# Designs tried in a protein design chat: VH-VL binders against b7kms5. Part 288

Target 1, 80 residues: b7kms5
Amino acid sequence: DTFETVRNTIRIESEVDESLRQLCHEERITKETWLEAAYLYLCEKPEELAQVIQLAQERLSQRKAIADYKRAKTMQERFL
Short names: E, the ipSAE of ESMFold2; O, the ipSAE of OpenDDE; V2, 0.75 times the mean of E and O plus 0.25 times the DockQ between their complexes.

## First folded at step 18 (VH-VL)

Design q_17 (framework fv_pozelimab; at its last look DockQ between E and O 0.03; V2 from the best seeds 0.00; counts 0 for: pae O 7.0 > 2, placed apart)
Fold by ESMFold2, look of step 18:
Structure q_17 (fold): chain C 80 residues (1-80), chain A 121 residues (1-121), chain B 107 residues (1-107)
Amino acid sequence: as target 1 above (80 residues)
Amino acid sequence: QVQLQESGPGLVKPSETLSLTCTVSGDSVSSSYWTWIRQPPGKGLEWIGYIYYSGSSYYNPSLKSRATISVDTSKNQFSLKLSSVTAADTAVYYCARTDFYKEELVPFDYWGQGTLVTVSS
Amino acid sequence: AIQMTQSPSSLSASVGDRVTITCRASQGIRNDLGWYQQKPGKAPKLLIYAASSLQKGVPSRFAGRGSGTDFTLTISSLQPEDFATYYCLQYFKYPWTFGQGTKVEIK
């Protein structure tokens, strides 16, 4: 009953991570089993998968915008 | 891997405009800060200025507003124009990238090979 | 503009020597200091940023120290490929400025 696993590092927005941790605790599961289950579930539901992909694209864009903003501030602070 | 390559005329007449282009590969011109730097033969390095593709730029006051840096996102290039050149503008011109690693500023982590521009009649 | 003064302007050393180059800023620049190596006919190469952070692919014999106004680059055991001119760069305030360079020559 062992599955081969891959160790990964990911960065998750802190508010989302807190909410996911609370859910997993309440449901007595782990984050990794939740992620596996969510992906396997969506694989059989192409319309719902497309919605998740769209949200993921929006969140990716948001992360880039935040990073770009911080970098711009760093460059701007170097004026006299 | 990121590569930068300068191109443009190697000889420019006095009072005319020096025009150089940097072609970027392995990165998007839209994702980092892009800089021109020059080095007169046998001398030190002088920062010319930078541009970020969406608007912010700054130029070394030593060039008296003669420098303009621009971006062409469709060709993944950025360019330098330096107007009213004199013999003092003879130098090797480099393009360079400034980027961030784990949100730490990393100045000029990649450079082009450099191109010599001679100002002479 | 912030002036960066390097010393010495040149030095002679042998393979295996420990070499130290200094860079002094005309005002405090925090740790916004880079070190670059340039060989004849080539572009400069970034060695160190943020005063002490080693750039990827740069040998660990290169070390940077300092903050504020006084900075050093040390090469712990000079190798044949290390004979070059070294520049410091302040990137604390625009215009960003380089030191005048230190040429490291074979003795």
Scores: ipSAE 0.487, ipTM 0.836, lowest interface PAE 1.6, mean pLDDT 92
Fold by OpenDDE, look of step 18:
Order: C-alpha cells, then sequence, then structure tokens
Structure q_17 (fold): chain C 80 residues (1-80), chain A 121 residues (1-121), chain B 107 residues (1-107)
C-alpha cells in the first residue's frame, strides 16, 4: 500500500487551482492522484493527449508573456 | 509542529457578533482546510465550517446564515464571525486543521486548545 | 445531514479490558470516518482516520474497523490514560457530523 513518490511543487493558476481543489475535495481525491490518473488516461488516448499538450503549450506561452510584462514593468519603475 | 491558537472575547452579549481568530504557527495556511468546531458545555461537538486559503468556504447549514469564516494569509490566521448570538451559542470554540496525508483526508489532525465563549447579558 | 449514532453512550471498564465502541451512520459513508479522543478540559485528539488508519503517535492498541454504515473503535487493552470520551466523525458528506460521544469510565 506504499508507493514511492516524488515530491514536487506545482504552481497552478488560481482559478484552475480552486476549481480543481473543489473537485478533488468533493471526490475525496488529491490533486496528485488526479494528475496521475489524468495523465495515465491521456496516455491511452493520443488524440486527446495531443489536444491537451497544445492547450498546455498555449498556457505556458501566456505565462511567459505575463512574466515578461511584469518584468518590463518592474524595470520601468526602477528607472522612474 | 503545527500549532493553532484561538483568541477573542470570552463574553458576548445576545444579538451581538461573536468574533474569534485562530493563529496558525509551524505551517502556512496554504493547502489545508481550516475549520471551526464548537462544543457546548457538557455536550458534543458541532462542525461549524471550513475555509481554504483561496477563500473557498463551506458552512454547516445550521449556522450558514450567521457564520462567516475568513482567512488572512499575511498573518497566517483565519477567523470566525457568528452573528446574532444567543445563549445556545455558548460553547468552547476550537479551530482545527484538515489536511491530506497519503492521498487521504486527515480531518482535524491539529487542534487549538479551545476558547470558551459565553453568551450572556 | 448524515446522523452518526454511537453506542454505548457510556461504559465502565477496567485497565486491561478490551473496549469496543460502535458508530453507525444513517447512510453509507464509505470509509470517511474518524475517531477522536477527548479528555476533560482538552481538545479532541485524532486517533483514527479513513476508518482504519492509525494517526501518527497513537498507540497500536487503538484500532478502527468498518466501512459503509457500521464502524468500530477497539482498544485492545485499556490503559489508565485511555479513560476519556470518544467521538466518531463522518466527513463523507457536508455537513460533517460527529457522533454523540462515548464516555469510557473507570470501573
Amino acid sequence: as target 1 above (80 residues)
Amino acid sequence: QVQLQESGPGLVKPSETLSLTCTVSGDSVSSSYWTWIRQPPGKGLEWIGYIYYSGSSYYNPSLKSRATISVDTSKNQFSLKLSSVTAADTAVYYCARTDFYKEELVPFDYWGQGTLVTVSS
Amino acid sequence: AIQMTQSPSSLSASVGDRVTITCRASQGIRNDLGWYQQKPGKAPKLLIYAASSLQKGVPSRFAGRGSGTDFTLTISSLQPEDFATYYCLQYFKYPWTFGQGTKVEIK
């Protein structure tokens, strides 16, 4: 009943995190086990997996854009 | 080690608002369900409600119209407000933590010592 | 709300005795059942979660069993420090609800 697990920190967008948290709480599962299950499920569904990957890439791009914006803004403030 | 400590007035007048704060130490208020529970003198335990650090909360329907739980992540605290109190609200009020362990909920693995709130004119 | 009924409400026992407390849920709660010990003037202490999982630091003489609607807490050999009031908790469905409690007294 014991599994070898890897500890990691996952930073999730707040609205998604809250929704996922609520789901997991209601279903009495954890975000970790949900992620594991979701991944395993998608591994058997290549088309769906490709769609999720595309979505994930888009979200990553958005995160980078936001980060760049914040960085630029901070730099501007430093020179004011 | 996680520690919880209740604080607030021990005496409240009828129709007023009971206000308590739970200060958490040894852990952040993130990623746990922070709960209030009360126990009238000589009676059993009643679950009041919980709050997640994101602000998501749920209340016992018996108290939903009067209870408000809030969280202050900057102070590592969460609070309970209970409006329109009556003698029936006299109880020891506990704050507690619900967390996950081994992919399961672990309800109330840590408790505050409790604080008696008496409703009296 | 799900009703939790504990039995007995109180019992007298001696050190070394086997003690069994029962908790019945008004509907199925799977294994979302916790047991707590409370001593006078103190906050409750978690003993068992998930119906049968022993909380860290809790002596092995405590054991939880059951699933669905019927649950038991067993103390295999009662120790002097075990005289207290015990509560079950269902956390399967909101609102979470406690049993009425079982007071274990010294005979």
Scores: ipSAE 0.018, ipTM 0.731, lowest interface PAE 7.0, mean pLDDT 91
ESMFold2 (binder alone), look of step 18: mean pLDDT 92; pTM 0.946

Design q_18 (framework fv_pozelimab; at its last look DockQ between E and O 0.67; V2 from the best seeds 0.59)
Fold by ESMFold2, look of step 18:
Structure q_18 (fold): chain C 80 residues (1-80), chain A 121 residues (1-121), chain B 107 residues (1-107)
Amino acid sequence: as target 1 above (80 residues)
Amino acid sequence: QVQLQESGPGLVKPSETLSLTCTVSGDSVSSSYWTWIRQPPGKGLEWIGYIYYSGSSYYNPSLKSRATISVDTSKNQFSLKLSSVTAADTAVYYCARTDFYNEELVPFDYWGQGTLVTVSS
Amino acid sequence: AIQMTQSPSSLSASVGDRVTITCRASQGIRNDLGWYQQKPGKAPKLLIYAASSLQKGVPSRFAGRGSGTDFTLTISSLQPEDFATYYCLQYFKYPWTFGQGTKVEIK
């Protein structure tokens, strides 16, 4: 039998993706196995998981703010 | 599924204020740009104006002095008030959403079903 | 305000026909053009945005082309459900404006 996998599409900031690609290359792993390992590791560490969730919430808010700024600029450029 | 529904009086007397509300479900009024558009019976479409939930707005110059759009985030609604109406303001009024797909502007991707407002004595 | 002129104002066609509707802007609008379909008693429906991008759920027989001032909507093989009035919209500059409409009727 095979390890069951699900295909997903995610978007990662370029700087983070470049750093992660370099790390995975140096450690001879893939991004997929790194993500799985990171999550499985944190499952056993509730306090550290909470810290990661907090950072993820902060990054989500920052991404939203940047997106809102760009969208406002797009709407603003339509004045004459 | 995103749905928009217009509500308000179907009859308005001349010189009074037309007041309509658009109720949004399946989406938040805080996440997009919201627009009113009208269509006189048997005629074309006229853009009235838009609002972003934080209060920025713009109105068609032909209507700017008479039109006001507002948002109520707690009810997930946005509204149109059009003052000093005449028979020329008789139209089907639509509410509509403008949003972004991968940061590309997509105008009026969802519409309400429309509500007829007749201005008559 | 930027004026949008559609042609023809109406046309008669048969199921299976290829139809083309044109829209001309009174000044350059880049590719900030949308196409909408409206059936009697219904709200308009977005077909095309950014002049040529097909909205999700819209059949591939609809295609938009053009930039600047001259734009077309083509229906490659007209279906019974395509008899409607079609509007272009410029959203380059406020106020956003629609064309006057093109009515596609069954022959």
Scores: ipSAE 0.515, ipTM 0.850, lowest interface PAE 1.4, mean pLDDT 92
Fold by OpenDDE, look of step 18:
Structure q_18 (fold): chain C 80 residues (1-80), chain A 121 residues (1-121), chain B 107 residues (1-107)
Amino acid sequence: as target 1 above (80 residues)
Amino acid sequence: QVQLQESGPGLVKPSETLSLTCTVSGDSVSSSYWTWIRQPPGKGLEWIGYIYYSGSSYYNPSLKSRATISVDTSKNQFSLKLSSVTAADTAVYYCARTDFYNEELVPFDYWGQGTLVTVSS
Amino acid sequence: AIQMTQSPSSLSASVGDRVTITCRASQGIRNDLGWYQQKPGKAPKLLIYAASSLQKGVPSRFAGRGSGTDFTLTISSLQPEDFATYYCLQYFKYPWTFGQGTKVEIK
């Protein structure tokens, strides 16, 4: 059996990434297969999926706030 | 895919105000810096200024405070007004996006097609 | 304002040639340098940012190098679609300023 994969860059918060890396190492799996499995599992769990989505939205909001600050700082530095 | 498109009058009389609008599609104007750049016929490029979705803006000192850039998040547009125009303001005007990739500044990764504005009596 | 000086202003080359364009800043700009390609009647296209980072979709034959005041754009093997005008941009300090451009013409 063959399957196609799509290569994409995923940036994960460092603390979460490290924790996930350790888990994958212990379980002899990869981040990619973990994400695939987790997503497929959640697709069959609508309530759990909704909870994960809400959490993801909150994390995204935090990322945006941090990003806006960093971007503003970057742009402001160019006045110096 | 992000797309930008300029719109506005192609002819402006001297001393009047040039007014252009850039319509952004495929992306929200939020969290990006939106820029105007112009190019006189047969000449090089001149950075006019930018606006952030929050309203923070900065202009090229060469425009001597004649430029005003505004953003309308509800329409996903940003605009340029250039007052007291002269023949020297005749140029192709471009709108462009300045964004970030992995916290790295990426100037003008997307451009509009440009619109010619001629200043003439 | 920081002045950006490109050299040469124009050059003639053949398909397959190695082409090098230089850009010099009047003061240090670290790696805040971009390269753009513009064809007649078209908007500029981003090629390189951060002096050496290749923009997505840009062929690998384009390469940017340099830091501080001296920068180069190299086309390792010129292709027919590469005949255009190229501009450098400094975005280290406001106002952001472009070089005067380098026109790459067919020999």
Scores: ipSAE 0.620, ipTM 0.896, lowest interface PAE 0.6, mean pLDDT 95
ESMFold2 (binder alone), look of step 18: mean pLDDT 92; pTM 0.945

Design q_19 (framework fv_pozelimab; at its last look DockQ between E and O 0.03; V2 from the best seeds 0.00; counts 0 for: pae E 14.3 > 2, placed apart)
Fold by ESMFold2, look of step 18:
Structure q_19 (fold): chain C 80 residues (1-80), chain A 121 residues (1-121), chain B 107 residues (1-107)
Amino acid sequence: as target 1 above (80 residues)
Amino acid sequence: QVQLQESGPGLVKPSETLSLTCTVSGDSVSSSYWTWIRQPPGKGLEWIGYIYYSGSSYYNPSLKSRATISVDTSKNQFSLKLSSVTAADTAVYYCARTDFYTEELVPFDYWGQGTLVTVSS
Amino acid sequence: AIQMTQSPSSLSASVGDRVTITCRASQGIRNDLGWYQQKPGKAPKLLIYAASSLQKGVPSRFAGRGSGTDFTLTISSLQPEDFATYYCLQYFKYPWTFGQGTKVEIK
């Protein structure tokens, strides 16, 4: 089998990313294979997937609020 | 897909007020910075000013307080009024978006097609 | 206001040529510099932001370079669709200002 792959840039909270990198190092896997495995695992577990989606929605809302704050601050700095 | 569309009268008499509206689709006016830019025929581009949906705004001093930009979130539109126009205000007027999705400023990543406004005496 | 000066005002080139356009700011603007392409009767199109970051969907033959006051846009192998007018934009301080434009014509 030859898998078709896509290169993507993913931005993760620094503390989460650091923890994820440490886990991947300890388990001798890569971040990308972890992400693929996590998704494939959850696809067969509807109730667990729903919980992950709920948490993802909460984190998305939090990141949007922080981004809006930073945009407002950056635009104010352009005045100088 | 984000789309911007300018609308308004193409002919304005001197000393009157130029009024334009930009209709936004594929995005919300509540999520970005919205800008008017103009280009006199055969000439370069001039930044007019911006508005953020919360009401903060800034205008090019070259327009001497004649410009006002406003937003109507219920119609997903923002507008430009330019008072006391002269022939020097004849230009193609563009609306444009600036976004910070990745915390990085991406200036004028989407533009309307532009609308020519002629000021004729 | 920060003045942006482009050079040259116009140039003629052949398909396949390497073309370089310069933009100079009247004061330092860090890397807050964009490049736009405009064809007759059309709105400008963003090519490059942050001096060197290529916008999605823009061909890799376009490259931006520079920081501070001196910036360049290079087209490594000019294509028929690249004949247009190019503008730089500083977005370091309000009011944001464009250069006067550089018209690229086929020889």
Scores: ipSAE 0.000, ipTM 0.628, lowest interface PAE 14.3, mean pLDDT 86
Fold by OpenDDE, look of step 18:
Structure q_19 (fold): chain C 80 residues (1-80), chain A 121 residues (1-121), chain B 107 residues (1-107)
Amino acid sequence: as target 1 above (80 residues)
Amino acid sequence: QVQLQESGPGLVKPSETLSLTCTVSGDSVSSSYWTWIRQPPGKGLEWIGYIYYSGSSYYNPSLKSRATISVDTSKNQFSLKLSSVTAADTAVYYCARTDFYTEELVPFDYWGQGTLVTVSS
Amino acid sequence: AIQMTQSPSSLSASVGDRVTITCRASQGIRNDLGWYQQKPGKAPKLLIYAASSLQKGVPSRFAGRGSGTDFTLTISSLQPEDFATYYCLQYFKYPWTFGQGTKVEIK
């Protein structure tokens, strides 16, 4: 290898993951290289980057809400 | 290191369904294409199909829709079912991994040891 | 399906020999070509992927070349452990298909 890489575990929402997988497969790239390229691309586009960040924040908020709901539901079921 | 192990009956009667399971260790089934490949005795290799953890799959048209591959993420396993078997389906069946978390696809970088399935009355 | 024609079907060689195996695709497959070694009673082993990329742990005496339709696997100096059957694989288009294999035997 000509460059150093860092191994990461990325958990992606299933529908998004599948769509991204299909895209990468068709284009003969990987999710990793796609992410790298997308990030680098956005670094040169501050307005678009801001939009993506906002979207990412919204998605994170949704994940937290779902997690909270699941915890609440589990707790409820435990005592019923 | 990733390890794959095939398991299932080594003998199947004609017209019945061949059923095999591949158990994956050392890696999560969520990170690769999981493939079945077979090799009739003394012959070459035939790609059967693959499955992704989401359930997305593709099969070799040569199997005429007899093949079904499934995945069980909770057990870190994926399985092959081949219906309506004949003597022509007698082969060593391999499970293998295709890694796509590299710069390029790495097809079948890990294999199971293979399991012989004989179709006979 | 893309047909992979592998040649020769078999060859005899001695330790130290240079061995070349060819694989031809019925249509262009870019560099989506893999080479595998298989010994009797064992699963195939990946040698080369992406036509020319050496798999980790594979000796440097193995080399893959080619793009498009014509590909070669070369063993620069055949070693005793290299006597086996070799297969090419195209993974450019589904269904993925193997060559018929080349058996490298001891002369």
Scores: ipSAE 0.018, ipTM 0.739, lowest interface PAE 5.8, mean pLDDT 91
ESMFold2 (binder alone), look of step 18: mean pLDDT 92; pTM 0.943

Design q_2 (framework fv_pozelimab; at its last look DockQ between E and O 0.69; V2 from the best seeds 0.64)
Fold by ESMFold2, look of step 18:
Structure q_2 (fold): chain C 80 residues (1-80), chain A 121 residues (1-121), chain B 107 residues (1-107)
Amino acid sequence: as target 1 above (80 residues)
Amino acid sequence: QVQLQESGPGLVKPSETLSLTCTVSGDSVSSSYWTWIRQPPGKGLEWIGYIYYSGSSYYNPSLKSRATISVDTSKNQFSLKLSSVTAADTAVYYCARVDFYDEELVPFDYWGQGTLVTVSS
Amino acid sequence: AIQMTQSPSSLSASVGDRVTITCRASQGIRNDLGWYQQKPGKAPKLLIYAASSLQKGVPSRFAGRGSGTDFTLTISSLQPEDFATYYCLQYFKYPWTFGQGTKVEIK
């Protein structure tokens, strides 16, 4: 139950990452502490958490659609 | 993690249809491209074709339009039917995945164990 | 269809040897070349994709090189578990085609 950390990697769209980097720099915090704080804050606010989850679902769907399109193009280019 | 398993009859009569099913676990059949590959005993490998769950497909012309691959998303399975079989269709049949690591195409990164189908004369 | 020709068809080698298998395509295939290992009674296993990218879990003694029409698979120090048949695969254009295989046997 100590304050131990785990090592993770994540992938964020470049435009969002740039904005988040600037925010964290200006507020003198790290991305890691921002993520932890954002989640802990939302845990106590069911309505706000639901809104964040809806946005996350939309962004996930958009990423999947873009990936599916690129992959289909890659498979299509292999016809003679 | 990802596992594929072929199932179906090991003996098929000439002129009939060979029918095989691949059961996918550790991945969704709707998330990747799926393929069949065969190997006659003591010989090399022949790619049969692929399917994407939404209907995109390709079939090797060497099979002369006898092959059909289909997807059943509710069972997380995909299948092969090969019509009008002859002794030349006797082979070990493998199912396999075609995936992408980042944007890089990776062919056949996971395979089933293979199932021998014998076409009796 | 693009033909893939492997050489040699078979070779004998000892544990610790450096072995090289060659694969030649009948036309340019960029780097759309995979290498697979198959042991008797087992499915092939992906070793290398994109000519030189090592699949996860594959020992670093396996290395692929080449582009265009000429490709090699090298095993820098042959181990007992490496005695198998090796296949190249082109996936540049349909139908995707395998080489005829190279059997690596113990001397």
Scores: ipSAE 0.612, ipTM 0.896, lowest interface PAE 0.8, mean pLDDT 93
Fold by OpenDDE, look of step 18:
Structure q_2 (fold): chain C 80 residues (1-80), chain A 121 residues (1-121), chain B 107 residues (1-107)
Amino acid sequence: as target 1 above (80 residues)
Amino acid sequence: QVQLQESGPGLVKPSETLSLTCTVSGDSVSSSYWTWIRQPPGKGLEWIGYIYYSGSSYYNPSLKSRATISVDTSKNQFSLKLSSVTAADTAVYYCARVDFYDEELVPFDYWGQGTLVTVSS
Amino acid sequence: AIQMTQSPSSLSASVGDRVTITCRASQGIRNDLGWYQQKPGKAPKLLIYAASSLQKGVPSRFAGRGSGTDFTLTISSLQPEDFATYYCLQYFKYPWTFGQGTKVEIK
């Protein structure tokens, strides 16, 4: 069989990325196949999916707050 | 894909207020900086100012406080008002996005097509 | 305001030529320099940011170099679609300012 892939730029929090990298290494899989498998698994688990989505939303909110601060700082530095 | 589109009157009388709106699609105006840039016919580019979705803004001192940029998150738009216009304000006006790639500032990675505003009696 | 001076103001070149455009800042701007390409009747297009970072989708024949006050945009082999006006932008300090532009014309 053949399949098509889409190349994505994914930025993962460093601690999570390192942990995931180690897991993938130990299990001889890739981050890509892990994400695919995890998503497909969750698609069949509506309650678990809802929990993951909630967690993802919380993490997004945190990222947004941090990003806003960093961006503001970057822009403010240009007044100096 | 992010798209920007300018809209507004193409003709403004001297001393009146130029008013333009930039409609953003493919991306939310939230968490982004948005800017206006203008270009007189046959001339170079002049940065007008920026606005953050939170409302924080800064303007080029060359506009002598005539410029006002606003953002409407509900419409995914941001606007430019330039008061007391003269012939010198005749230009193609562009809206553009200011982005950040891995904390690196990337000015004007997406532009509107531009809209000509002529100041004439 | 920081003044950006481009050189030359215009140049003529042929397809396949190596083209170099320079931009000088009136004071140090670190690497906060962008390059843009503009064709007649069109909006400018981002080519380079952070002095040397190539924007996504921009051909590798475009290269930005420099830091501090002196910057260059190089087109290693000029293509027909590269005839346009090029602008540098400093965004190190407000107000952000553009160079006066360099028009690259066909010889």
Scores: ipSAE 0.634, ipTM 0.911, lowest interface PAE 0.6, mean pLDDT 95
ESMFold2 (binder alone), look of step 18: mean pLDDT 92; pTM 0.946

Design q_20 (framework fv_pozelimab; at its last look DockQ between E and O 0.02; V2 from the best seeds 0.00; counts 0 for: pae O 6.2 > 2, placed apart)
Fold by ESMFold2, look of step 18:
Structure q_20 (fold): chain C 80 residues (1-80), chain A 121 residues (1-121), chain B 107 residues (1-107)
Amino acid sequence: as target 1 above (80 residues)
Amino acid sequence: QVQLQESGPGLVKPSETLSLTCTVSGDSVKSSYWTWIRQPPGKGLEWIGYIYYSGSSYYNPSLKSRATISVDTSKNQFSLKLSSVTAADTAVYYCARTDFYDEELVPFDYWGQGTLVTVSS
Amino acid sequence: AIQMTQSPSSLSASVGDRVTITCRASQGIRNDLGWYQQKPGKAPKLLIYAASSLQKGVPSRFAGRGSGTDFTLTISSLQPEDFATYYCLQYFKYPWTFGQGTKVEIK
């Protein structure tokens, strides 16, 4: 009678999250519904899914590089 | 779960080089900052220095450039060499991890069990 | 180098006591202060980072306070497993330095 749901913790880049919140507000949907719809849509489109996976891999690498840069700055600021 | 283990000779002659290795499991040596710390018997703790796997490092000036820390990514290990040792270098040597929780610096959140190195004739 | 001075060097206490250990920095270190517990024959264990942030798995009876030069570690109700030596660490500027330690002994 209802959808079974799972609670998950997800961290999203602040600029992307703000943009996604604005879109969901304007379209009168929720982030959860948007995520589900986006995934279900892509499951039927192999070429587009592959492009999203590639972008996701690039974003993962970028997030690691940004984190490494910030951490290096934090360690460097401790010199006299 | 992250685990660190020190290994190396427990006895070193004066003027020789102390050499220790820390083996990391449950984490990659590429992911964090790695540190050596020592504690003379019955005394307090002294920070030796750190390394990041790409080669950036810093050493306590009190060691007068005798310390070198290095990383072996293929073995997931990092090492300490301390040259020209004297009896003053007798201590328990610890390896430790420095990490970031939500970009907050967290010093020495995991430690090895420690290994005693005695400098004696 | 920044010197860290702990007080007292040693204390005796009973199970259930409230214990306070102080750590003073020779210059301001913001909140870049950690607290570590060391039991005989064991490596130190992180209790508190950033002056007041409790490490995962550390009991809530441990609390850190302070900023700048004056810091405290409080154990609200001492337990048998808390008899140990406690060290503060400044990590504001290199070289990172520990306090001399405070030994908490059973009475």
Scores: ipSAE 0.535, ipTM 0.863, lowest interface PAE 1.3, mean pLDDT 92
Fold by OpenDDE, look of step 18:
Structure q_20 (fold): chain C 80 residues (1-80), chain A 121 residues (1-121), chain B 107 residues (1-107)
Amino acid sequence: as target 1 above (80 residues)
Amino acid sequence: QVQLQESGPGLVKPSETLSLTCTVSGDSVKSSYWTWIRQPPGKGLEWIGYIYYSGSSYYNPSLKSRATISVDTSKNQFSLKLSSVTAADTAVYYCARTDFYDEELVPFDYWGQGTLVTVSS
Amino acid sequence: AIQMTQSPSSLSASVGDRVTITCRASQGIRNDLGWYQQKPGKAPKLLIYAASSLQKGVPSRFAGRGSGTDFTLTISSLQPEDFATYYCLQYFKYPWTFGQGTKVEIK
């Protein structure tokens, strides 16, 4: 290799991860290179990037809601 | 299902070039990494190198740049040439596929049956 | 090149035995480790990839564990068809390198 990489831990929603893995398998690429390519592509597409950011914000909101629910449930179980 | 089969001369004279071909069926050579591996009689396995259909390749430094791997997409084949052979190059030569499952490399999930190449005068 | 050292080089076991083979890398290879089985006169067969992922069609009695530098292949209950030579492979860094092999013989 002639370029440097940075190790990251990325957690992806299971259904999205599965579909992405399938795509990567079919196209003989990796999730990592897909993400890199997608990001670089979007960097040249400001309107599309904005849309993706909005979508990402919505997904984050959903994750937070789920996390809150799980915490509430856990706390509720403490009263049993 | 994917099948690989090696073909080529089983006897090569010292200093000559070993030449083998791997014929792939059940899969396009455009989809995976294609590898050569060898095993001297009674010894372990040595990775020779790989090629991707784009022409990207890498060779084991131990071969001192004597190895050349090529791919022929029209024939669904890839080949190995090893120049300046010596007795040390006597081995069973295998072709194999490296694939991807869920973005993970899966080295050598399919092998040819192997072909013995003997270097002798 | 990354050196792969298997232990032991050979072992004798009986049908039903638990067999463990170790592979040590000279440097960290994360989980880029494969295990292969080879029988005399045959090509190697992939058993495990990504250190612990079982290849399709491989019996569940085979298990791979480890990360970093130390890896193990375990056969929980040795079967007659399991007597063979086993190799580990690192594919973390080129050149890809095999262990020297472990021959599992019948006691």
Scores: ipSAE 0.021, ipTM 0.721, lowest interface PAE 6.2, mean pLDDT 93
ESMFold2 (binder alone), look of step 18: mean pLDDT 94; pTM 0.956

